# Designs tried in a protein design chat: miniprotein binders against Probable plastid-lipid-associated protein 11, chloroplastic (PAP11). Part 19

Target 1, 187 residues: Probable plastid-lipid-associated protein 11, chloroplastic (PAP11), of Arabidopsis thaliana (Mouse-ear cress) (o81304)
Amino acid sequence: CSIFANPAQRAKRKLLELISEEDRGLRTQKDPKKRDEIVNAIESMTVIGRSSITTDDSLSATWRLLWTTEKEQLFIIEKAGLFGTTAGDVLQVIDVNKRILNNVITFPPDGVFFVRSDIDIASPQRVNFRFNSAVLRGKNWELPLPPFGKGWFENVYMDGEIRVAKDIRGDYLIVDRAPYNWTESFV
Below, E stands for the ipSAE of ESMFold2; O stands for the ipSAE of OpenDDE; V2 stands for 0.75 times the mean of E and O plus 0.25 times the DockQ between their complexes.

## First folded at step 17 (miniprotein)

Design pa2 (from o2 with Q10R E17K Q43R S97E; at its last look DockQ between E and O 0.91; V2 from the best seeds 0.86)
Fold by ESMFold2, look of step 17:
Structure pa2 (fold): chain B 187 residues (1-187), chain A 97 residues (1-97)
Amino acid sequence: as target 1 above (187 residues)
Amino acid sequence: DPEIETYLERAKELLRKAKELARQAKEEDRAGNYYEALLKYFRAIYELFWALFELEEALEQETDPSLREQLERLIKELEDKIREYMERAYQLEEKLE
């Protein structure tokens, strides 16, 4: 029983239940009804989180993908078998003080693709980003790839466990705090 | 449909890049420059992968059964090409350890 559960706790529980078997969003792509249910649940979180500050130091973390609508990320996850592997954790690694964001997709056992971005806090909930560079890394090699672009995302809800965001393209992202810290390299 | 044509034009440009990169990779491979060949194969795979994405987007919008079948054949061909280059890339990776 959820004695003393406030509206945010109930909305959070409902959202997490709705996304729990959606394969990080792959199943949702084929189910408009489920997508609508999840978006409505996200809107509940947005209303409850309105006016909160979601861009302070607590945004700095390794964030792990739970669910998204972004077609490019989902395509990588879906098609990882073409590379002879699977898509492991998909991460956003944010350091507000250093003004960096790394978008990371892991490919066990040794593969990783990541995109470096510079970020700026635009408002209490909005972060602007600009892609800096991208890297595909394997067991004993590294390939720089030239990204370009810019955009923004808004963290419409954030607590000690999860973050819910939307971006300039109208895509949604739900992540939790990973129980580890990812870093780009160690020598 | 203008949207479908946009996806197809993007895929065509990506495929053009992938073909040139694969040619270069094969040249490096034959020359025994395995690290350079490996990187060129992965660059080609990168372009093929995003061409595949654009073709899948075109397929989602296309309603004509005949055109859909043509797209599905091309998609399968690209997937096979990616698998082929991945296999060679991993062989080169083993040579470099």
Scores: ipSAE 0.866, ipTM 0.944, lowest interface PAE 0.5, mean pLDDT 91
Fold by OpenDDE base, look of step 17:
Structure pa2 (fold): chain B 187 residues (1-187), chain A 97 residues (1-97)
Amino acid sequence: as target 1 above (187 residues)
Amino acid sequence: DPEIETYLERAKELLRKAKELARQAKEEDRAGNYYEALLKYFRAIYELFWALFELEEALEQETDPSLREQLERLIKELEDKIREYMERAYQLEEKLE
């Protein structure tokens, strides 16, 4: 017997396998066939999660990027070398009760770019967000930056390990629960 | 392509602004205001970085050889400036330690 005996477990396993070697989506940008396979797997997960609530307290976490189609994030990851570093973890830090979302891109060892947002739970699966401020931080300095805008994403699937989301632009996001909790004071 | 020309003009304007910020940063550095100089360089870098993003997106879609060449030249210029300003910023960061 396989430990992935039920359809949900098999679908999740398939998705994770598909994205495992895609460099968080960088490689997928050049591989339409792989993109289609991943999207199909996401749609399978969407069906599995259709009746689930994915905006409750379990959404509150530090989520770490596994894979995305979002071009701006991928560009930052790709071009991190221009800053004399590499992109570390890319995070979504959500606190449902405080209604906050921080998007974070780390640049080891000291660099971090993060965007602060307010959120509103629009439905059992949809989160509305509005960007409020952004910060670029280095070793001994901090640069405030203007905010970006607003939008929404839908968590089409979520469990104790991963979350799958689609956003207003039609982009996809797959994240896992990070083994640490990021805060603005996080070093 | 009018859309591509718009991206080019926008990027050129951002480059101009970035150069002005860099000039101001140099003046701050000379005055011993290292932190202000540092922030001005990183602000310039930030603006150039997103201009670079738009230009590369435009390049992916453009098929006209002349426009592609213009995009590539400007992309290179932006990247060079980002590297230049980053180097200066890191030098200033060291002064603040």
Scores: ipSAE 0.819, ipTM 0.917, lowest interface PAE 0.5, mean pLDDT 93
ESMFold2 (binder alone), look of step 17: mean pLDDT 85; pTM 0.827

Design pa3 (from o2 with Y7R Q43E; at its last look DockQ between E and O 0.93; V2 from the best seeds 0.87)
Fold by ESMFold2, look of step 17:
Structure pa3 (fold): chain B 187 residues (1-187), chain A 97 residues (1-97)
Amino acid sequence: as target 1 above (187 residues)
Amino acid sequence: DPEIETRLEQAKELLREAKELARQAKEEDRAGNYYEALLKYFEAIYELFWALFELEEALEQETDPSLREQLERLIKELEDKIREYMERAYQLEEKLS
């Protein structure tokens, strides 16, 4: 029992409970009331996380998608059956020291789509990014695709387990630290 | 609706690109250039997929029953094309392994 949990732990627990059955956000797209509840919980996390530095070395990790409002990612997840597969883990792989971000969508057993970006730390909570290349990779082939875009995201809350972010488009992202490290090595 | 028009124009451009890529893929396929065909099929699939996204988003906003029906038919056509090209791409992948 956690009757003595501090306010941050209670807010975090509520947020994680709210997103736990949302199929990474697919169900939320059809439920505006649930979306509002989750966004309100995110605002509570934002208040708790204000003034913290969320762009230090602890940002470097393989982050795994728990929930998002970003329509393009959700469309890929929803429609992966058209590719004869499912969408596996969806990742943000960040290395602050090397100034890189890879956005990754896995398609078991062998597929992966990933976008390479350069990043820079704009403030204690904001990261700017610029896409530089994209790759679709299968069992024995690799296809470069033209990337486009740039923007920023703000990590409004981060701890040893999860990260909550908002981006330039007003979309939200909630991720946890994956129990593995993803690399783009072709193998 | 300006949002719908923008999405339809984006979809049209993506479809034009996909048609040319698919033509090239089929040419390479017939010529026995299976690796090039495979890559061209996936390029076409990529463009079709994002055209599909734009059409689905337009459908969410469209209220005219006749236009909705046209969008639904085109969406189904695109899904069928994606499945067709995916099937051939996987056959080529198997040949090349």
Scores: ipSAE 0.868, ipTM 0.946, lowest interface PAE 0.5, mean pLDDT 91
Fold by OpenDDE base, look of step 17:
Structure pa3 (fold): chain B 187 residues (1-187), chain A 97 residues (1-97)
Amino acid sequence: as target 1 above (187 residues)
Amino acid sequence: DPEIETRLEQAKELLREAKELARQAKEEDRAGNYYEALLKYFEAIYELFWALFELEEALEQETDPSLREQLERLIKELEDKIREYMERAYQLEEKLS
């Protein structure tokens, strides 16, 4: 009856507990020991998810950042105050069927930075991506920005609640399914 | 570290470019082209922001006191300019509302 009755459930709970107070990874940057613990927990989840398909239709969702080691994302979150705001939700919006990935950083109430990408499913767990364009949007304006880069990430674990990914640079991403669906027209 | 010196120079160049964009933005503002002015400021801010990122990364790795001081001075300058241009951009945003 316990939601933590089996090893997989316990491993997931442990991971979520480890990252719960890490401010999406900002605190982890200053705590190598904590980083190692989280990475070890991710590796445990990788084992659990090794035979699963994590690139099917269930990947299509608005994913919300819980924790990452990606420096650029963390820098934006950390320095949001320079813009007179704070970083809101950081999102990966994926549509497998349309082969689209949007990386989104919100700056409440009106600000948003998002990068458009095309994706290809390379394997049961790997997604290749290529950035196409970027946009910085404010209250009543929009600034197009040049795209920058390509790569891949592997969803090493995914369920109805969370996704754990490792990318080409060796960075890690833990996301949950956001309670809303972000679109480019989303306010 | 020669690499750090290169990063410093690159950031200084981006700062020069950003200042030019800001100059142009000011001219657009005077001409009543508020939207164009606003976009130029945000373009400048965007460039400065990523230059700031590179400098912060450099600072984390640099141990030479002289270079660290140079990095810190430039970081401060970039941050100050970002704040300055943000203020101007927000003023323009209000004009457009």
Scores: ipSAE 0.817, ipTM 0.921, lowest interface PAE 0.5, mean pLDDT 93
ESMFold2 (binder alone), look of step 17: mean pLDDT 87; pTM 0.859

Design pa4 (from o2 with Y35H; at its last fold request DockQ between E and O 0.95; V2 from the best seeds 0.87)
Fold by OpenDDE base, fold request of step 19:
Structure pa4 (fold): chain B 187 residues (1-187), chain A 97 residues (1-97)
Amino acid sequence: as target 1 above (187 residues)
Amino acid sequence: DPEIETYLEQAKELLREAKELARQAKEEDRAGNYHEALLKYFQAIYELFWALFELEEALEQETDPSLREQLERLIKELEDKIREYMERAYQLEEKLS
C-alpha cells in the first residue's frame, strides 16, 4: 500500500497488525512465537525512534493500551469477570508539565481502578515514576488503596498515533492516543 | 519448592484476613453502615485478587503434582470468595443508591 511506503510506516503497520488480534496481550501469553514476532517488531520501532525525543509535550495524553506483556495488567483484564463485569480501556494518562502519570483500568459501566504517580523526565526517552496513591471507585463509592513501587519506562517510539515503551522490568507497552481524555472526575 | 510453599502460606494468610474483613463488613451491614461494609468487602476482594495473581503465577511454574493440587484448591477458594464478596458488595451498592 502506498500509504505505508516508507520504512517507518511499514514497521508501524506490521506491529499494529501483529498485535491486532492478541487481545491486548492475553493471547500472546500463550504464544511464544507470536511474542517473539511482536518483540522483533518493537525492536524495529526502537531503531526508528532511537534519535527522537519521546518525553516532550506530545507525551501528554490519555494513552490507551493496545498490547502489553505486563502480567499484572493482563491478569486484571483476564479476570475481570470475577467482578461481574468486563475490563474496559486500560489507560496511561500522562501530563508532562504537571509531572503526573495515572495508570487506569476501567470496569464499565462505573468501575475504575487508578494509580497516581509522580514522574520525572530522566532523558529524551526515559520517564521515572513513583506511585503515590491508588483508588478503586464504583458507582457511588471510592476506596483508597495502598500504592507500591517506583521505576522507569522508556518510550522507544512515539508519533501522533501510538507510543511504544519498555519498562524497568523488561515489559513492553504499546498504546494509542485515546479518543477521549480521562480525568479523575471522568465518569 | 520453598518459593511455592511461601506463596501458599501467604495466600492462606491473606484469605484469613479477607474473611475477617468480610465478617466485619457483615457486622457493619447489620448495623446499617452500608458504605463501610461495602468498602470492607472491596478491600477483601482487592487483597484476594492479588493473592490469586501470585498463586496463578506459581501454578504456571510448578510441576510437583501435590503442590499443584494445593495451588488449584486455594485458587478456587479465592475465586469463590471474590465472587461471594462481590455479590454482597453489589447488594450494598444498591442500598446506597
Scores: ipSAE 0.829, ipTM 0.922, lowest interface PAE 0.5, mean pLDDT 93
Fold by ESMFold2, fold request of step 19:
Formats: sequence, structure tokens, C-alpha cells
Structure pa4 (fold): chain B 187 residues (1-187), chain A 97 residues (1-97)
Amino acid sequence: as target 1 above (187 residues)
Amino acid sequence: DPEIETYLEQAKELLREAKELARQAKEEDRAGNYHEALLKYFQAIYELFWALFELEEALEQETDPSLREQLERLIKELEDKIREYMERAYQLEEKLS
């Protein structure tokens, strides 16, 4: 019964409720009070998740964006109408064994922008990454873009459903496990 | 404001790159090289999009009403340019299907 959930389940429920109507973070950008509430809820999750290992094979998944503070990603989502489309699922595709991360923004029906990265596990909760390349793909074409840069993120909480992360820039990310696997190649 | 000047300098660089790419795209388009034109239009759009990002960051920090108006006008111009190039790029995509 969920009404008698332990403190961890109550904190998770509160976080998910706080972000549920925030349009993946677009509405939060205009509401500092809501941002503070969400960040406080994230800190509660951080306390719950401390000392856990969040970089084992369970990190390998296609993760879908629920909420973020990252300005660049939110700008793409907000402005997708300029491209005659909308931003579909926004993904973080991680394979710990292959040491890869793809950051993906889909633009239905055929468009995708994705950034390839190498990763390495720096600690029980921290992942280092280095950007390799970026690709903008349409129906019958690809445009390779050579990114540069590196950084890290920490998965401060992870369970079978969601992951909560913060990164070197002080941005936050909340994602859930997609019911599908995204790959660079489609049927 | 040094932060605003940084955004404006980054936007200026991106706009310079976009202008040259758009020129090249139009040349390829007129020559019937539709695949190359398509790619260069999207390259130009990419640079314009990130220039737009930098200008909106500058606008977020700017408090002078006159400067804000100038930024808003430039932002609108960039959005219109992106729409123009997107329209042509999709027409070229159709030709190449």
C-alpha cells in the first residue's frame, strides 16, 4: 500500500509530483519558487541515495527526460517549432559496459539530434564523459558536427524507475527508464 | 556588462559563420547541387540557432529598454531567417526523396 510508504517513497512521490506539470523544465525556468521546491526535493533524494552505487550495470538504459535545468536542452525543446516540428522524447542512452553515452533529442517524424560521448566511472556515483561528435539527422541525410568538451555528472539517486543527477555545471536532470531502446540505427 | 558582451561576441561569431554558409547554400541551390545545398542550409540553421540562444541569454541580462528592443528585433530577424532556410531545406529534402 502506497499510503504507508517509507520516507524514501514519500520523497520520491513528492519530487515526481513537483515536476509533473513543468513541461520538462520549461515552466520551471519562469518560476524560481517552484525551482527551489524541486531542488529541495532533489536534495532529499540525494540524502536517501548517499553511499549507494549508482554506476553499476543498472545505469545502462534508455533514459527519458522528465525534468531538467539545462538551458541548452530546454532551448531546443522550446524552439523546435522553428524547425516545423516538436521535440519528441529527449533521451540519455547509456551503456556502462561499452562506455558510451548518447544524448538524444527526437524531432518527429524523422529528425534527430544526438551527441556521442565516451564515459568512464569515476566513483560509485560519478560518471566522467567526453563528447566525441554530434549528428543532426533528417529523412535522407546526416550532418556531422564535431563537438568538444568534457565533464561529469553524479547520479545522486537511482532505482528501477527513475534517476536523479547533477552535473559539473550545477544543472539537474530527472529521467525515467524508457520502455524501448534507442539506437543510432532504426528499422 | 561583461557577461552580456560575452554573449554578444559569441552570437556575432555564429552569425558570421551562418552568413557564409547561407551564401554557399544558395550557390549550390542555384547550381542544382541539392544535396550540398541541403546540408549547407542546415549548417547555417545550426549556427543561427545557437546565435539565437546567445542573444536570448543577453536579453535575459539586459535591463536597458532601448537595448532590449534592439535585441528583440534582432531575435525576430533571426527566427524569420531560420524559418526561411528551413522551408527551403525541406523543399530540397523532398526533391532528393
Scores: ipSAE 0.863, ipTM 0.943, lowest interface PAE 0.5, mean pLDDT 91
ESMFold2, look of step 17: ipSAE 0.860; ipTM 0.941
ESMFold2 (binder alone), look of step 17: mean pLDDT 87; pTM 0.857
OpenDDE base, look of step 17: ipSAE 0.817; ipTM 0.919
ESMFold2, fold request of step 19: ipSAE 0.852, 0.849; ipTM 0.937, 0.940
ESMFold2 (binder alone), fold request of step 19: mean pLDDT 87, 87, 87; pTM 0.861, 0.858, 0.862
OpenDDE base, fold request of step 19: ipSAE 0.828, 0.828; ipTM 0.922, 0.922

Design pa5 (from o2 with Q43E K95R L96M; at its last look DockQ between E and O 0.95; V2 from the best seeds 0.87)
Fold by OpenDDE base, look of step 17:
Structure pa5 (fold): chain B 187 residues (1-187), chain A 97 residues (1-97)
Amino acid sequence: as target 1 above (187 residues)
Amino acid sequence: DPEIETYLEQAKELLREAKELARQAKEEDRAGNYYEALLKYFEAIYELFWALFELEEALEQETDPSLREQLERLIKELEDKIREYMERAYQLEERMS
């Protein structure tokens, strides 16, 4: 009867409710208690997803940031005003077959910062990545930037709607499947 | 805190580099090379932005009043320069249109 009839559904609902008002994690930075609650909910989702494969073709998508603890991304979102704009969607664009990961931060209407990476599926849940290049793009210009780093993340849970990941630095990422497909030529 | 001093010095160096880029951008602008000028401004902005990130992270951890003051002054300077260069870059962007 209930859409949240089983424990997995309830756990997911709880997580989504916890992050719904956290402004993608900006507010959480100032609220350790809320952070702990969210992390605990993520751990519950980890248990639920422990036996699942989260690196198959279903990982290929444009993923949109719902919540993260990653400081660099949050800083960009927070300081977007310095650029005379606001941060739009923050995306992870993954193509498993092509072994590509693009991290994207949009600055509407025309601005975008994206980092290109190669990926390797290390296990049923772990993805290794290496940054190759970065680009800052505006209305009629493009600035290439040097790459910076490598690492891995584990998708501890994934379904038709969301993905929950933990990375090498211990940061967390919660994303949903964006209603559009981002490409480098995307406008 | 030696670590904080390191961040301060690094940020100051990046600020110097950014100012040089801005100088070059201005010269390119005078020469009519608007695209090159624009890119130099954004390169400067990018460097300053990440320096700003490091300084703010340092400030969150620093308790020494003198060091905090130095951090805050430099943070303000970086932010001001970012805004200044953004304005110049956008002016160039419009001229290119």
Scores: ipSAE 0.820, ipTM 0.921, lowest interface PAE 0.5, mean pLDDT 93
Fold by ESMFold2, look of step 17:
Structure pa5 (fold): chain B 187 residues (1-187), chain A 97 residues (1-97)
Amino acid sequence: as target 1 above (187 residues)
Amino acid sequence: DPEIETYLEQAKELLREAKELARQAKEEDRAGNYYEALLKYFEAIYELFWALFELEEALEQETDPSLREQLERLIKELEDKIREYMERAYQLEERMS
């Protein structure tokens, strides 16, 4: 982490340092001062990313959760012990050309909960989504569940490593590009 | 408080659904329909989990010590039910492998 990095790189490093010990946001929920620091750092990233197109093909990736304020995701992560497991990687799997988004929560060794969504590009930084189905899958079984909801998110900053987003509910999401591709294919 | 009332009403609806799903799961279980029972147990767990979410949101907003204590007892009761149904679901899963 060089002190000679340009201002954009310094802002990015500061954001990543601020979220690094926050247990994907679980600790942040209990620390409003830390939350404010992170939100301020996100605003710096928003300025850096202003005018960029963040909805082109480079958005297509398996994105892995680093930090969020979304209470529902955090509740699942926090309470995974009730299921006798822990929450593994939490993912957004996006393909802009196919207009799909899968939100995925893994529960090693065999479990996964994922929500299928359709997406459309609303603007250079905004993506609309609509949930269309959900699946809970275990070792040798699969349970379809009713989907719920629609909304949008805005990618306020994106580069080859990370993406920073805000959504319609005022929640924040910070993700990195996973070193693998997730698919819903059975194993 | 209208916000707390909303959380509690949502939780009640989810709990009613969970109770019926659990009843159906136990019927399938007794009948030897283990795959159907397993799926019904997980459906019930799903509804209980989101009821738990609503109750914890209500608890976050509630300031009355007596009402907070009642919510905490109900939350513990739901967590115990989730663990119970998870235990049975895993037993059924094992029978199928």
Scores: ipSAE 0.856, ipTM 0.939, lowest interface PAE 0.5, mean pLDDT 91
ESMFold2 (binder alone), look of step 17: mean pLDDT 86; pTM 0.851

Design ser1 (from o2 with F42S Y46S F49S W50S F53S; at its last look DockQ between E and O 0.10; V2 from the best seeds 0.00; counts 0 for: pae E 10.7 > 1.5, placed apart)
Fold by OpenDDE base, look of step 17:
Structure ser1 (fold): chain B 187 residues (1-187), chain A 97 residues (1-97)
Amino acid sequence: as target 1 above (187 residues)
Amino acid sequence: DPEIETYLEQAKELLREAKELARQAKEEDRAGNYYEALLKYSQAISELSSALSELEEALEQETDPSLREQLERLIKELEDKIREYMERAYQLEEKLS
């Protein structure tokens, strides 16, 4: 009880509880009520994190998707099963010092889609990004894809466990720190 | 803005071309020419991605509500097709493995 006495911890707990059974956001797509509840919880976290710096060295990590509204990611996750594969972890690998962001969707055991991006810290909470390259890779094949798009996301909350972000398109992202460090050598 | 209108028209043309490539890719797939099909989808994705990048940049600068709406609609359509073709490409790669 005492560990949740702080409003920040309470809000965080509530958010995590809300997303825990939402299959990274797939179920939420069909549940507007649940979405609204999650968004409200995110807004609470936003207020809590408003004055925090969320673009410092602590942003450098392998972040694992817990929940998102981003349709592209959800589409890939959902359709993977339809195509005889399964999406594993979805990652954002960030290195602030090297100014890189790698978005990764794994398809165990051998499949991976990853997009390389350059990033720039625009403010204490905002990260600008630009796609540089993309690769879809399997066990014995590789398909290079052209990069597309640019934009920004704002980490409205970040701690030692999770990060909550909003992007230029109005989508939300909740990630945790993965128990492993993804590198391009994994591909 | 004539520049934005030009981008819209160019993107629409690329979309049409990409759809044609996708059609051809499907034909190659049916014929068992999976690698050729893959290449066509890859090309389609490339064209659409280029168009998408331009439209997103245009949207960032555009203030006219009507033009913004048009850009957003077309961006959405391009994104949907990119996703579709990427998935098809993935399936083809699996067949090649």
Scores: ipSAE 0.014, ipTM 0.265, lowest interface PAE 8.4, mean pLDDT 87
Fold by ESMFold2, look of step 17:
Structure ser1 (fold): chain B 187 residues (1-187), chain A 97 residues (1-97)
Amino acid sequence: as target 1 above (187 residues)
Amino acid sequence: DPEIETYLEQAKELLREAKELARQAKEEDRAGNYYEALLKYSQAISELSSALSELEEALEQETDPSLREQLERLIKELEDKIREYMERAYQLEEKLS
C-alpha cells in the first residue's frame, strides 16, 4: 500500500466513529464542540485526499447521507411530521456521464422531494452545479416547483465506501454508497 | 444582544409575509384556482420554516426566562401554522389529482 495507507485508515475510522450516533447531524447542531471535532477530522481526510481525482466515473452512484451541517436539509428531516410523512433516506444521485445530480429526500412509502441539477466537472475534485427544477411527489400526484441557484462542491475525499464533500456555502457532507439505485420514475 | 434581536426581527417579518401568502391562498382556493392556491401555501410554509429555524437559534442563545417563554410561544404558533397550511396544501393536491 502507499506510505499513507495506515494513517488514512485511522483517520477514516475516527471520522466514521465521530458521526455514527449524530442522527445525520441533528444531534451535532446542538453540540458545537462535537461539530468542531468532526470538522477537524474532515480536515485530516482533506489532507489525505488532496491529490486524488474524485470526479471520475466512480463518482456516479446513489449516495446516502451519513452526516451533514446543512441546516435546511436537517430542518426537513427533523420536522418531517409537519410535512405530512416521515423522512427516509436522504440521497445525492450523481451520473457524471449524463451530467446530472438529484438531491433527494424520501418519505416512504410513496413520497419524495427532489431537486434536479445540471453539473459539470470543474477540476479533479470540484463539481459545479446549477439547480434547474424541483419536484414534490406523492402517491398519485406530482408538483413541479421552480428552484433557483447555483454553486459548487468539492469532494475532498472519496474511496469505494464513502465520500466527504465541502460546498460553496461552507457546509459539509459525508455520504456512503447506497445498496440500491434511485430513479425519479413513478413506482 | 444584537444577534438575538436580529433573529427575532427576521422571524417576525417572515411570519407577516407567510400570513399574507396564506390569506391570498385562501382567496385563490375559494375562486377555484387550486394550483395558484397550492403555490401560495407552499411559499407560506417555506417562510414559516425559515422563521422557525431562526427562532430556534435565538432560543439557544437567550438566557432571560421571560424572553425564552415568548420565543417558545412563537415557535409553537409557527409549528401549528405550518401543520395547518400543509394540511390545506395536501387537500388542494388531492383536488388537482
Scores: ipSAE 0.005, ipTM 0.281, lowest interface PAE 10.7, mean pLDDT 81
ESMFold2 (binder alone), look of step 17: mean pLDDT 87; pTM 0.857

## First folded at step 18 (miniprotein)

Design ra1 (from pa1 with Y35H; at its last read DockQ between E and O 0.93; V2 from the best seeds 0.88)
Fold by ESMFold2, last read:
Structure ra1 (fold): chain B 187 residues (1-187), chain A 97 residues (1-97)
Amino acid sequence: as target 1 above (187 residues)
Amino acid sequence: DPEIETYLERAKELLRKAKELARQAKEEDRAGNYHEALLRYFEAIYELFWALFELEEALEQETDPSLREQLERLIKELEDKIREYMERAYQLEERLS
């Protein structure tokens, strides 16, 4: 109904409005009240998504960062000026059937940093991951870097447009489906 | 504060790595091995960047004004060093293209 959005649509709209203008989370870091409002909206999405399966083939996509609390990622975004650039799209590229995840940060015009991971489905909403390797790539060069870490994340809500997740460290992630498919091919 | 000391110890180790990588980068640079120098500079920048992260975490927790000022000065020094190495790395990238 166009006159009245159903409760799920209202909750989704509120979440997206709350995270707009938060600079992917950089502004939220300085505003505990705003963070609390967003977390409350995330809990509403969790209730809506309860018992749904969020680890099926529809999880396979190029996901683009809208908002996060993860300090390391936000630090890269904040400090990209030290590298003479900005942080472009920040992505999670997931293929459930191949059991892979690439975490990607782009640095226009030519730079990219990405981390390869193996994943496995632990439950209807939980994905385990293990980092395998990382690459920093520039205009005509690549630099392998040591891999690190493992953990899990839970997709507490997912639809045709967005995904809302939380992870083992207590961090939150909100992403949308990019209108393109990212691959690591160097061309 | 044990938490601040943990951040500082992590930063110290990262800085040790960065110093050695920068030394190697400058050696390769002087020898005309520009591709190797470029890679060593970016490796050094990577370690400096994460040292910077740990120092900013320490600063976030530190309440003593004198210690905060010392951290701020060190953070500034690391940012300047990252900029210096980035400038040289891009010059090498341009030469190699």
Scores: ipSAE 0.871, ipTM 0.947, lowest interface PAE 0.5, mean pLDDT 91
Fold by OpenDDE base, last read:
Order: C-alpha cells, then structure tokens, then sequence
Structure ra1 (fold): chain B 187 residues (1-187), chain A 97 residues (1-97)
C-alpha cells in the first residue's frame, strides 16, 4: 500500500472505493448513510485541495462521470430505458482556453444529448457557466433543444486522474479523465 | 404544499408543450413528412420526459396516499406515452435510414 502512503492518496482511494459500487450515484439516492460517507470523503478531499488551482489548463479534458448527486443527471441515467437504451458515459468536456463546457449524455449506440456552455474562470477553483444551446442527436437526425440555466461549480480537488466538484446547488460531482476525447463530431 | 404545487405547475406546462408537439408530430407523420415528424416526436418526448421528472419530484414530496396514487397513475401514463412515441420515432428513423 506504499502508493497510498500519504493522507491525500489514502483519502482519494477511500473516496473511489466508496463510490465504486454506487452506479454513478443512483444507489446513493436510496442510501443516506452512504451519501454521508461519500460527502465526508469529498470534504476531506476539499481540505486537501484547498490551496490548489483547479481551473488551469489541466482542467481542459473530457471528464467522465463517476458519481453525482445531481438529480437531473441521475434521472436521465435511471430512465434511459424509456428510450429503449441505456445511459452510456456522461461527460463534462471542458476547454479552458476556449472557455467552453459541454455536458454530454450518451445513449448507445447512436444517441447523444449535449448542452453547450460558455465558462468563465471566477477564481482558482470556481468556474462560472452559462448554457447556450442543447442538441439531441440520434442515428440520422439532430434536434436543437432549448437550454436553460447558469451557475457555477467549484473544483475542490483535481489531479491527473479525477476531479471533485461542488456546484451552486450543493450537488457534488466526481469525474475522471476519460480515455477518449469527446467532440461534437464524436461518434 | 407549495413545493409540490411548483412541481405540478411545471409539469403541467411541459405536458402542454408536449401535447402540442405530439399533435404536430402526428400531423407531419400523416402528411408523409417523416423527418419532421421524427423531430417533433423526439421533441415531444423531451418535454414529456421532463414532465415526468417534475412529477417524480412531486411524488417524492407527497405523503397523501390518494394523491400519491394519482401521481403514480399519471407517471405511468406518461411513461407509456414516451414509449409509444419512441416506438414511432424509431420506426421513422429506420425508414429514413
């Protein structure tokens, strides 16, 4: 366990272990105790990352959802069966330099819903966002949809593997760096 | 409950939109404008889906058994409607492929 010798590494490992079987947060919705444990672990990570900059160029990536409390996202994941499919990867694609954020929900094999946002770095850890447009795309069609909302999230921890964020509504997001780069032209 | 009422009002508006979109979809479908019909069906589904979300949120807050039952029935109806429109949408999608 030498690779997790320091407190930060142990805290990270604990968090990842806690969320590993929570089905991206679906199971947590029914388990307040587990939620509390995860949140506590997140708070520990927050302390660890408190003085770090989590809005620099390293934030630019395709981030893949590991766990969230955000009800809308969880609802989509849960109810994807209504669409005759399942929810694939849920992504948050960020380009700091271009000041863009795309939230993406995939519906294999061909479906994808994504929302385009502009972002502004508000502090070393806070990102402001504003939704601009949304698109639902299928096999051979694309449907523009009205987006709504603005807000912020704070990346309370980020390293080469994961990012932990808390948003304006008090929801939490844990993501990892996806093994691929999603783009609007991504199939 | 003001919170429940808020969810219900939002759901109601979404359902209104969905109903109109579905009407348009069916009209386009009957007219043979299958691509437009496809889009309208998915748009209707989108609105229904979020209506469903709002109703589920309302249900989560509702404690009256009778009202819960009513919500559950409505939720089921919406889910069935979504499935119905999805079926037709996929048929159209395949047709256009």
Amino acid sequence: as target 1 above (187 residues)
Amino acid sequence: DPEIETYLERAKELLRKAKELARQAKEEDRAGNYHEALLRYFEAIYELFWALFELEEALEQETDPSLREQLERLIKELEDKIREYMERAYQLEERLS
Scores: ipSAE 0.842, ipTM 0.934, lowest interface PAE 0.5, mean pLDDT 94
ESMFold2, look of step 18: ipSAE 0.867; ipTM 0.946
ESMFold2 (binder alone), look of step 18: mean pLDDT 85; pTM 0.833
OpenDDE base, look of step 18: ipSAE 0.830; ipTM 0.927
ESMFold2, fold request of step 19: ipSAE 0.864, 0.866, 0.855; ipTM 0.945, 0.945, 0.941
ESMFold2 (binder alone), fold request of step 19: mean pLDDT 85, 85, 85; pTM 0.833, 0.840, 0.840
OpenDDE base, fold request of step 19: ipSAE 0.840, 0.842, 0.841; ipTM 0.933, 0.934, 0.933
ESMFold2, last read: ipSAE 0.857, 0.867; ipTM 0.942, 0.945
ESMFold2 (binder alone), last read: mean pLDDT 85, 85, 85; pTM 0.839, 0.839, 0.836
OpenDDE base, last read: ipSAE 0.841, 0.840; ipTM 0.933, 0.933

